# VHH binders against q0v8j4r314to507: the designs that were tried, part 8

Target 1, 194 residues: q0v8j4r314to507
Amino acid sequence: ASSLSFVLDTTGSMGEEINAAKIQARHIVEQRRGTPMEPTQYVLVPFHDPGFGPVFTTSDPDSFWQQLNEMHALGGGDEPEMCLSALELALLHTPPLSDIFVFTDASPKDAFLTNRVESLTQERRCRVTFLVTEDPSRAQGRARREVLSPLRFEPYEAVALASGGEVIFTEDQYIQDVAAIVGDSIADLVTLPL
Below, E stands for the ipSAE of ESMFold2; O stands for the ipSAE of OpenDDE; V2 stands for 0.75 times the mean of E and O plus 0.25 times the DockQ between their complexes.

## First folded at step 3 (VHH)

Design a10 (framework vhh_7xy4_2)
Fold by ESMFold2-Fast, scan of step 3:
Structure a10 (fold): chain B 194 residues (1-194), chain A 120 residues (1-120)
Amino acid sequence: as target 1 above (194 residues)
Amino acid sequence: QLQLVESGGGLVQPGGSLRLSCAASGFTFSYYGMAWVRQPHGKGLEYIATISGSGSRTYYSDSVKGRFTISRDNAKNTLYLQMNSLKPEDTAMYYCATPRYSYGGYEDYKGQGTQVTVSS
C-alpha cells in the first residue's frame, strides 16, 4: 500500500474510536518509520453532520500524527453522519493501490452517494475497510425519536464489497484490539512474497 | 423504477411452514442488503430478518431466531424467507424491504406485501 488513509467520524459518540485510530496510526507510523514499508503519503478526512473535511494530506508522519492529535469527539445529534462524502474526498486524495480505514458508529446520511463511491473505489483501486462500533440490530438512535433500520449500514457493505475490503462490526471496548489487527494487515499485504 | 413483489403467503396451521419470495427489479440487487418486515393487523412494523448484499451476513429478531431463515439468489434477483414452526403470533402482512439510497438519506422501501395467516 502507498498510503495510510483514515476517515474519522468526529461526532461526540466517537471518543473510543478516535482514540483507537490515534493509537493505531501512531503504531503503524513508528513501526514503519525508516523502513521500506513506510507510507509515502498520509490522508485524514474527518466527518460529522452536516460537515466533512477538510482533507489533510502530508508525506510527513510527524505532521500526520500532530493533525490526528487535534481530532476530538464533538457534539452529536441524530444517528446518521456524512460518511460517504468524507470517503469520496479521501478517495480523490489517496494514491492508487492504497487502503482506507473508516471509523464510525453511524449510518450514512449521504447514502445517495453509494453507487458513486463504489465506482470511485474501483477506478482508483483502493480497498476500503469500515470499523463500525454499533450493533446493526439496535433499533433506537441517539435521538430518542429515531427508529433505526438493521439495513442502515448496507451502503458500507456495498462499498466494501466493490473495493475488495470489508465491514467489521465491533463494540466500543474492543475497537482498539480490532484496529490493531486491521493495521497489521497492511504490512501483510505489502510484504507477502508473491 | 425500483420494484419489489412479494408472494408465497397464505393460510397455514400452527406448526406449519411457508416459503415467501420477493422478486426485485429496477436496481442492482446484489449491491443492497434486503429485509423481511411484518405488520400484524393494527400494530406497528417489526423487522424480522435482514441479509447483506453478498449474503454473507444475516440478522434475525429474537421472535423468529431458529424458526425462520432468510436467503437470496442474486442471479435471480430474488429474496426468500423460509418460515418453519409457525405460530398464531406470526400472523401478519409480510413485506420485502430495501434501503432507498436517494436524496440525502437512508430509507426503507417496502413492496405491496403478502398475507400470512396462522390459524387452526
Scores: ipSAE 0.006, ipTM 0.267, lowest interface PAE 11.4, mean pLDDT 76

Design a11 (framework vhh_7xy4_2)
Fold by ESMFold2-Fast, scan of step 3:
Structure a11 (fold): chain B 194 residues (1-194), chain A 120 residues (1-120)
Amino acid sequence: as target 1 above (194 residues)
Amino acid sequence: QLQLVESGGGLVQPGGSLRLSCAASGFTFSYYGMAWVRQPHGKGLEYIATISGSGSRTYYSDSVKGRFTISRDNAKNTLYLQMNSLKPEDTAMYYCATPRYWSGGYEDYKGQGTQVTVSS
């Protein structure tokens, strides 16, 4: 009786990540169908810069899949995106004891929300896993003359740690495999011996 | 299949120290945050500490801040808890856990545990 929630960066660089999220959603729905871990609610919150949302919620996995299939990568700009605002919105619409997956290739433009989001993950008892297709050591941003901080992903680490989740850094080519492994590992935790 | 095996518990005097270990297998250890939780005899589970998969971030309960240190060795798939300045109140079964917030609570995600007893 928990939710499956996706928070999805829809900026122009995110084509492969959006496709990975679609494949992972299908995989999770099918592997958990008829089990105690079958989601009773699905949540989707897109984000980019300057916007985030609207939140989409449904109890029907087919409606969730349809909405996710309408997501496409569009636009671009500077590196940071409105990730924590989207995550806050997802948390407010996600029931307790749920998993939230965040797909992004960018640091949070809204890092000022870090403490609020941390508290909210604890209050809701939701686990947040960030799948980030970026090298944290990169110094050059996407916009001309944009310089990136080596500490720019610390808000994601703080939120993941507070929630008991993780930040996983990978490359576009591997995001589908990484997302599937994460989903399978969560399912495997249900079978952990006492 | 995911397996967690705790060790390092024992009997120690107040003010003493112990180092707990947890050997993890069956999953990509570095991808997951890990936790230590404890359960005193006849009581519920109490969260102690968490660490991110990379080891870059740690969290502690107020009852152990400044006394306990969580760490990990991803090359060895091992989680550690260094416990200093032990108190009788620290007496509990200690469990290594990976987070599970889905299936109906926090009960199902721990290994067999290792007993820590703090007594004279």
Scores: ipSAE 0.006, ipTM 0.186, lowest interface PAE 12.2, mean pLDDT 74

Design a12 (framework vhh_7xy4_2)
Fold by ESMFold2-Fast, scan of step 3:
Structure a12 (fold): chain B 194 residues (1-194), chain A 120 residues (1-120)
Amino acid sequence: as target 1 above (194 residues)
Amino acid sequence: QLQLVESGGGLVQPGGSLRLSCAASGFTFSYYGMAWVRQPHGKGLEYIATISGSGSRTYYSDSVKGRFTISRDNAKNTLYLQMNSLKPEDTAMYYCATPRYFEGGYEDYKGQGTQVTVSS
């Protein structure tokens, strides 16, 4: 079972990433529309801090596009966000053998869920790919006097590794190109293109 | 039980080399990033090198770039730090570290450490 599942950080710094996700989602939907690779289900879970969800699910690509198009960047404070809670919701509503894409620029505030989320990815056989628009070596957070651990993204690496996915670090100006490459790579998991 | 055991420290002359090792147990080593962190006597902790769980990404502090190399052997659950062109300023207790959850929340777990002294 095939689905297109997006977990989107909606904090105020995420304008470019949300726009890239909208463009890439449209591209994937149109490329696969009417083919055997057309998603049978679409899942969208937004998150920020302290909130996450609600999860949105539909089998209709137009409904999915309408929901995604209403997503906008708002707010923000300290660096960490509620990513793993949102990912757990996505996993519970995504069919097995599916790909889930996470867009964020922040480490998980809910890192205590790492082992639980790892288990869920394996139980449901879902591959999780993180697109992170952040330099993991950055030491200063968004809030004054906030200090960032260089290992703050390792929960994402652990989840990606357990699921057979990956973590891709990039910059705002390249997010559309990176998202396009990721979208294209999932289009043919059965064959090995030259 | 989670354990990190550092070894390989010692006394070395300026310009010399040392290779530190960290034996990890009690968790799925390949899933977690690792770091080398040092603390000179009477000073704060400094992250000097980090490596992702797969080993594909590494980061170094400016103080050690070009001189130190972090690596890992996931089959042996071992983290390494190759230290070349050592300077007196590199004298410190060296710890390996990995992110863990404790009663106070999420933080980096550090081992017992291994002392590196660079002196003529």
Scores: ipSAE 0.016, ipTM 0.427, lowest interface PAE 8.4, mean pLDDT 78

Design a13 (framework vhh_7xy4_2; at its last look DockQ between E and O 0.05; V2 from the best seeds 0.00; counts 0 for: pae O 9.1 > 2, placed apart)
Fold by OpenDDE, look of step 4:
Structure a13 (fold): chain B 194 residues (1-194), chain A 120 residues (1-120)
Amino acid sequence: as target 1 above (194 residues)
Amino acid sequence: QLQLVESGGGLVQPGGSLRLSCAASGFTFSYYGMAWVRQPHGKGLEYIATISGSGSRTYYSDSVKGRFTISRDNAKNTLYLQMNSLKPEDTAMYYCATPRWSIGGYEDYKGQGTQVTVSS
């Protein structure tokens, strides 16, 4: 892959997810360094209620790690967040044919961007994988003030499908293990053509 | 327990049509995207079509675009693949699949498959 891109929800609930991303990023950098699969560029885009960005880009894995390592879960609500806006930024700054990994526990506040982001994924030929630590099937079990639609993650699904990626739903307790998929882009048994 | 059962495969002549079905159980079907994958004999697995949970969005591989249609009936917990203008190169075992994380790791869960053979 020419680039490794992370889009990270940095709201207060994202502590475990951010740690998982850090662990995987480190592993990827270590594993790919000195190999033909070494990224030539790293992209990092945070988002947090209500803001998103800035975009951080570097060709230096150490700089990437330093920037990522400084990220922490800070305040904010769990639902919804400006995920697609952040993803758009990532797509605009990521070389074609790269993998973009999104970590979030919230549906998108900016769902109106779905078509634009889908088109952009195809234009850039980037594969987008969402790691979502909220299971739609469990939405009813959480004492939430508002009944959330089980389809609230459909924008992510649309973008993932358009890009040849996936939406992976998991729990906080498993996020570290699930995030291992980031380290192995071939973890899927089946490949989707770009 | 999550289960996927594919059906509808068979022998068909080039230019013919088949409709595959996948009966899903053990999970909230409408909450998850689904896919059809195929595996020709001696070859790897290939995604050929995907559909969103609501069915509002679909994706196709170039090899099947314009010929295959993926759809779903969430009330029936069933995934479909309409296959038109079949070619010999479409010969493969066909699976419906959905990604799941469970205790033990991430996997693309698929059924036992249904064989599609296109031959004159």
Scores: ipSAE 0.012, ipTM 0.310, lowest interface PAE 9.1, mean pLDDT 86
Fold by ESMFold2, look of step 4:
Structure a13 (fold): chain B 194 residues (1-194), chain A 120 residues (1-120)
Amino acid sequence: as target 1 above (194 residues)
Amino acid sequence: QLQLVESGGGLVQPGGSLRLSCAASGFTFSYYGMAWVRQPHGKGLEYIATISGSGSRTYYSDSVKGRFTISRDNAKNTLYLQMNSLKPEDTAMYYCATPRWSIGGYEDYKGQGTQVTVSS
């Protein structure tokens, strides 16, 4: 009943995050294929401004990898995005005691869902880990009229805290390496009870 | 109802120290990150320090790194800013801030502020 679930920001600025998700997913799927630790369900939910979804689910790791490999950046704004709506959809399709991984470089415009998503992670007993790209040159070099709040990612930290997960900040050049390391350390836990 | 009340400001000589406090109520304090923001007279707002809800992560602007320390006591619903080696350019109104979100979107909520003046 355990799942491996991905929530992916597919804006044009997220090319490196999509590649990182592919690397992490490939590593986990191949490492666990044919073993007792192999996930029984795979979930993928893309999001971007202005929309999110559709959800893709499968029980076949090869189908999951193929779907992920066909993902491409769709363009759109840098911030904010519909991350929490996509995460809610993923939670509704993810069986209990599973890990959900979120890849984004944008703060949520649907932050009003924060408390609802917190409660849902606890009801579903799912752990949510966010991999967030925060490139200093991107975040700061283009803000000419208004300084972005450094607290803009706090909805993600609230959800991560409630679920027993974490928010990991990194730069574009390191996100693929970080995703691989996170995948290795968490891969053993994806199929285990909390 | 959400409330943030800053205190501990005042007049201090260059090189001196002050400790600011922010009493928080009306929300689950430990779930949300906090920031200190300052505004010198006639100038824009500057975010100078942040701390995560658990207290495990902090960030500082270059203007205060090594001199200021942000901390929180989640049992007392209180945010702190320890300010050492104060300089005249630290003179500003200081606010604590926390994220607030509703159907209308995301914003930072700030208190009324406390004045810090660094002068001989």
Scores: ipSAE 0.076, ipTM 0.560, lowest interface PAE 6.3, mean pLDDT 77
Fold by ESMFold2-Fast, scan of step 3:
Structure a13 (fold): chain B 194 residues (1-194), chain A 120 residues (1-120)
Amino acid sequence: as target 1 above (194 residues)
Amino acid sequence: QLQLVESGGGLVQPGGSLRLSCAASGFTFSYYGMAWVRQPHGKGLEYIATISGSGSRTYYSDSVKGRFTISRDNAKNTLYLQMNSLKPEDTAMYYCATPRWSIGGYEDYKGQGTQVTVSS
C-alpha cells in the first residue's frame, strides 16, 4: 500500500466515526513513521448530501493529521449520501496499488455511479474497504416511518467485490474498536521485495 | 431482460410449512444480494429476509427469526425461503427482490409475487 486514503462521511450522525478515523490515522502515522511501510501520500475526501470534496492530498503525515482534525460532523437530512462521487474523486487522486477506506452510516444517493467506480478501482488497482456503522437489516430511516431497503448497501458490496476489498458493518458503539483493528492490520503489514 | 419469478405459495394451516422459490434471469445472479419482501392485503411492505450474493451473510426481521430460512443456489439462479411454524399474521403476497442502479440512486426490482395464506 503506497498511500493512506480516507473517504469520510461528514453528516451530523458521524461524530463517533470521524473521531475513530482520527485515532486510526494517528496510530498508523506513529507506528510507520521512519519505517519502510510509511505511506508516501495521504488522501482525504469528505462527503455529505448534496456535496462531496474537495480532495486533500499531501505527502506529510502531520499535514494530513491537521486536515483530518478540522473535519466536523454537521447537518444531515435524508439517509442517502454522496459516497460514490467522493470515492471516485479519491480514486482519481490515489496512487495505484493503494488501500482506500470509506467511513459512512448511509447508503449511496449516487448509486448510478456504481459501475463507473468499479471500473476505476480495477483500472487504478486500488482496494476499497467500507466501514459502515449501520445494520442493513434495520428498515427504519431518519425520517419518521421511512422504510429503507436492506439491499441499499449493495452498491458498496459491488465496489468492494470488484476491488478485492470488503464491507464491514458495525454498530456506532463499536466503531472505535473496529477502526483500531483495521489500523493495526495496516500497521503490521510488511512487504519484502526481491 | 431482468426477470424474477416467485412460486411455492398457497393455503396452509397454522403451524404448517411452505417453501418459496424465486427463479432469476437476465443478470449475474451470484453478484447481487437478494431479499424476500411481503405485503399483507391493504398494508405496507415488510422486508423479512436478506442474503448476500455469495450466501455468506443473512439477515432476518424480528417477526420471522427462528421460523424462516433464506438460502440461494447460485448454480441454478434460484432464491429460496423455507417458512416453518406459519402464523395467520404471515398471510401476505411474497416478493423476491434484487437491487437495481438508477439515476435517483438504487431501487429494488421485484417480481410479480406469490400469495401465502395461513388459515384453517
Scores: ipSAE 0.362, ipTM 0.726, lowest interface PAE 3.3, mean pLDDT 80
ESMFold2 (binder alone), look of step 4: mean pLDDT 83; pTM 0.845

Design a14 (framework vhh_7xy4_2; at its last look DockQ between E and O 0.01; V2 from the best seeds 0.00; counts 0 for: pae E 11.5 > 2, placed apart)
Fold by OpenDDE, look of step 4:
Structure a14 (fold): chain B 194 residues (1-194), chain A 120 residues (1-120)
Amino acid sequence: as target 1 above (194 residues)
Amino acid sequence: QLQLVESGGGLVQPGGSLRLSCAASGFTFSYYGMAWVRQPHGKGLEYIATISGSGSRTYYSDSVKGRFTISRDNAKNTLYLQMNSLKPEDTAMYYCATPRYFSGGWEDYKGQGTQVTVSS
């Protein structure tokens, strides 16, 4: 893999997810170090309410870790968030044929970017995997309309599918286990769905 | 302007079939999941079927599972509900709905509805 990219929601509810991302980032760097799959570049793009970015790029895994380690969940508003905008930045700054991992507990505010981001994933041949958790603070809103839950995240499904990735829904308590998929990921050619 | 217009309802005998349509406009149809909801007279709203934006995923309530099929044509901005083996208890106003985010949170926008009556 030429690059490893993370897109991280840094709103206040994202403490466990950010920690999971940190753990997996460390593991994947360690696992790939000295192998043909060692990244030559690392990309990190945060997003929060209402902003997104800046993009951080480096070829130094230690610099990547330092930057990632400084990220924390800080106050933010309710869903939705500017996830696709952050993802777009990541895609623009990520070398082709790379894996991009998105951590969020919020639906996208910028769903109008869906087709653009889909196209960009295909152009860049980057595989995008979404790890989506539930925000306990938002449980009351979600509980009211079970029907809305899968539909709100449809843009993620579309982007993931276009890229040959996936959307993984999980709970905060399981995010550490689920995030292990990052470490198991192999950067290869994107398999486009038929 | 966001619009949803339901059609295809009517009177049908038990065991009969109907196909509902929902014409959507004023938004990028394929970006959003869609749902069919129904409201029997004097009762609350019931979500009976949902479909993802791409159409690749569908969800059904137990009350209609195996009898109803939700589908969509994104090129036509149209949502469908094929209703087979209709029962008297299926009698209701049927609405198509799409989730929208407003200042107060997520809400479903619905059309004016189409009446379905199942009676012998």
Scores: ipSAE 0.157, ipTM 0.599, lowest interface PAE 1.9, mean pLDDT 89
Fold by ESMFold2, look of step 4:
Structure a14 (fold): chain B 194 residues (1-194), chain A 120 residues (1-120)
Amino acid sequence: as target 1 above (194 residues)
Amino acid sequence: QLQLVESGGGLVQPGGSLRLSCAASGFTFSYYGMAWVRQPHGKGLEYIATISGSGSRTYYSDSVKGRFTISRDNAKNTLYLQMNSLKPEDTAMYYCATPRYFSGGWEDYKGQGTQVTVSS
């Protein structure tokens, strides 16, 4: 049994990413309803600074859709975020051989978890794909003269690589189209019959 | 024990070329992106080129785009910087960098550097 699992950055700048997650989820659910490939479990873990969670788990796609519709941007800082803590929680609640999708515009505040999360993706045999709406080459903070490391997203790259997934960088205006394309590619993958 | 060792620097005439190398050890090299960073004497650090762990994604600063090429050989745990059409303003200490994780955060770990001097 497979899961459709979402880790969502709910900061105030993330409205387009939340909508993209809804579109992807709806596409996957509708495409697979009533087939052997229909996900049997749905997991949702929101995060923002300073918090993350709680985890929401259901076997009912309609309940999952309703939970997503109740999500809204909560506000928060530009960077960094507790993304890896939320992802760890999602991995602990996601069945093996499942896909996890992460939506964020910020580098992780909790990058010290990188090695732990890498190991967990391999133990759980879950593929993690990040959709990131930020230019990784941006070196200057928006409100200050601080230099931002272009390596600040490498924790996501490391986790994606270890899990067999990828990191996709895009702009806010394209994230919904990108999420739809990524959702279609999961339909092309071997999903174990249920 | 994480270690980065840069080499290949030297004195070069304007318009010349150099290839820098960075030997990496003490971590799973192919999992981590790498960057080249330079520091002219008495000035701040400038990130000039970045490459993803697999090598599939690269980024360049405007100051070096079109002249420098970052690459990696994951079988040899080595990062490279090919520098062409060198200018006097490229004179700096050059470092390779990768993220290092520790309790409470992370930082860009840099080696000891290799000096590049472009002058007539």
Scores: ipSAE 0.155, ipTM 0.592, lowest interface PAE 5.5, mean pLDDT 79
Fold by ESMFold2-Fast, scan of step 3:
Structure a14 (fold): chain B 194 residues (1-194), chain A 120 residues (1-120)
Amino acid sequence: as target 1 above (194 residues)
Amino acid sequence: QLQLVESGGGLVQPGGSLRLSCAASGFTFSYYGMAWVRQPHGKGLEYIATISGSGSRTYYSDSVKGRFTISRDNAKNTLYLQMNSLKPEDTAMYYCATPRYFSGGWEDYKGQGTQVTVSS
């Protein structure tokens, strides 16, 4: 893998996911420094609602870890978040043939960007994997009368499919295990044929 | 533009079966999940089954679990709903649906629908 890129939802519900991302970043840094599997660049793009970014890029794993360690869950609001805007920003700053990992528990407020983001993943030849801590079959929204569409995550499915990645639905209690499996797969990419 | 055309509805007796089809055009069908949604006359809309773009994940409402099966043929841009053990309560207009994107977000786009009537 030529880069390790994280797109991270920082809304108030994301405490466990942020912690899982921090643990995996530390694991990758510690195990791969000075080896052929060491990422050559690190990218971090936070998002919430209404904002996203700024993008952080570095070739120094310690700088990446320090920046990630300053990320904390904060705020609240409606369910959808600015995920695709943050992902677009990450794609523009991630080298070709790289993997991007997105951590979120919410559907995209900026779903109108789906086609643009799909095109960017293919143009950049980047694979996008979404780790979503939510049950897509959950129909009850935040407001008592609110009905959530079971199609609300389809923009992520479309982007993942177009990029050759995947969408992994899980629960907060399992996010660290799921993230670890994803992180370990990065090492294997060094030996794969291009 | 995006078009969804449902077919296969009709009148059937309780305990009978029907197979609904939805022909999709105007978008990359395999990239997007699809749903079957129904609306009884004068009542609210109910999502009854969904399927992911690849077909690897399906979800069903409790009212149809074990009786209905959702499937898709991405080579033919077609969504299906196999309905078995039909009950009078299944009488409704049936729509296939897919997300449609607007500048402020997304909403589910539905076709014209196909009527299913379960009656003696």
Scores: ipSAE 0.279, ipTM 0.673, lowest interface PAE 3.8, mean pLDDT 80
ESMFold2 (binder alone), look of step 4: mean pLDDT 82; pTM 0.837
ESMFold2, look of step 6: ipSAE 0.007; ipTM 0.197
ESMFold2 (binder alone), look of step 6: mean pLDDT 82; pTM 0.837
OpenDDE, look of step 6: ipSAE 0.006; ipTM 0.235

Design a15 (framework vhh_7xy4_2)
Fold by ESMFold2-Fast, scan of step 3:
Structure a15 (fold): chain B 194 residues (1-194), chain A 120 residues (1-120)
Amino acid sequence: as target 1 above (194 residues)
Amino acid sequence: QLQLVESGGGLVQPGGSLRLSCAASGFTFSYYGMAWVRQPHGKGLEYIATISGSGSRTYYSDSVKGRFTISRDNAKNTLYLQMNSLKPEDTAMYYCATPRYSSGGYFDYKGQGTQVTVSS
């Protein structure tokens, strides 16, 4: 038995990603329902800037969907967001051998946590997959006179590599297709003996 | 595992042209933006151009804008750099890189490079 954890950027640009997360949560739960691999716990951690959390945990998929349905895109300012703080919080509340999915369109404002989060993924044996709806080559930020580095997503790559997951960069119009591919991969893992 | 193999460099006269290629493997190429970076002998790494995963967006450093064109063929997992109007100051080792490449960092997702020498 494992947990399913979502770490979700709730800034104003994230409407499509939040909807993709809702669809995939429903899909994953339905595929695992009534099987030995049904998640024993569900975790949801929202984030933005300057805040992250609170963490929501439940063993009931219906309660999880209700909480996820209350998530809506709001606000925003400069490009970076508090992703790694939210991920750390999720890891502390996620059982070992679980998948954690991060939905964001922004680089981490809290990049100083990278090494700590890498270690935590390995210690807890959790796989972290990032779905990032942004072009890493874009130079113009969201705030006035903000200049973006093409290396700004390297903390996510480090965490994904350490955990055995992946960072998937895509465009808003493809997020539902990409999320579906990720969901199918999880379904395959449920049916494969470890 | 992840591999980037550059080719196409060489010796060329000022005003000449070269096309660099980068064969990528070990990851889902179309999902990641790609970059060309260069390092002149004994100097630091310089970013040249970047391209989005879909190929719809490109960005260039001021030193090469209008002279170089970055492109990709996702069906072939290949990145290209078309270099026109080459100048002696373009002489450098050229590398292709993923967003994970960091000069001075712990990640090294670049190949061995391909040397470009512009000399009269």
Scores: ipSAE 0.000, ipTM 0.174, lowest interface PAE 13.1, mean pLDDT 74

Design a16 (framework vhh_7xy4_2)
Fold by ESMFold2-Fast, scan of step 3:
Structure a16 (fold): chain B 194 residues (1-194), chain A 120 residues (1-120)
Amino acid sequence: as target 1 above (194 residues)
Amino acid sequence: QLQLVESGGGLVQPGGSLRLSCAASGFTFSRYGMAWVRQPHGKGLEYIATISGSGSRTYYSDSVKGRFTISRDNAKNTLYLQMNSLKPEDTAMYYCATPRYFIGGYEDYKGQGTQVTVSS
């Protein structure tokens, strides 16, 4: 058994993604409660801009669900968010050989942490999967006069590649289906290489 | 230590072509996006092209789209810019850079540059 670890963007545009995360967390807990596949630990790290954390950890699925239910989309501003800082915090609190799932619609404001996070995923042997509800080709940002680089998601792709995970780009209308696929993949957990 | 070394610049007539190269070292080249930016004499930096780490995605400024092609050879740790149909307005110092992924090619580091002059 490993952890169920969520790194969750809580900015104002993330209502549908937060709801999808809540539904999938419930589904995973329900399917595996009392089985050998039940997570031994649950980790939640919220982020936005300028803040991230605090990390929440528990071995109790009901406490995890309670904490997740308190997450709501808040605020707005420029496009980039503090994703890599939150991911670093999650990695430090997630057991080795575990999967971490990141929900966001924004590029990392803290892209300077990319190499550090890559190294940490390899050191702890954790696989990171990003679910990104955004079109990488969109050039106009959320904030007034914000212009976005088409390579703004490259740090996520670098981290995913280093960790053996992936980056899944999708649209709000498909987030429930994509999250369900992610939840099912956790149900099929296999031992990562030694 | 991250290093970027540009080459291939020179003097060319309008309508001519040049191929710029950037040799990269000190990082895992294939995992990072790369950019070409330029600075005309007495003007600010202008972002011209980017390419993803794998090479599968490329983007261009409107001023060079259709004339310039960015490419990379990850086995050789080299970035290229093929410049066709050169115009006097393309005269600038050209830099290879790692974009900051925020505003159209902000870079973490750029090299010493290679001068391109388009003149009759």
Scores: ipSAE 0.000, ipTM 0.195, lowest interface PAE 13.3, mean pLDDT 74

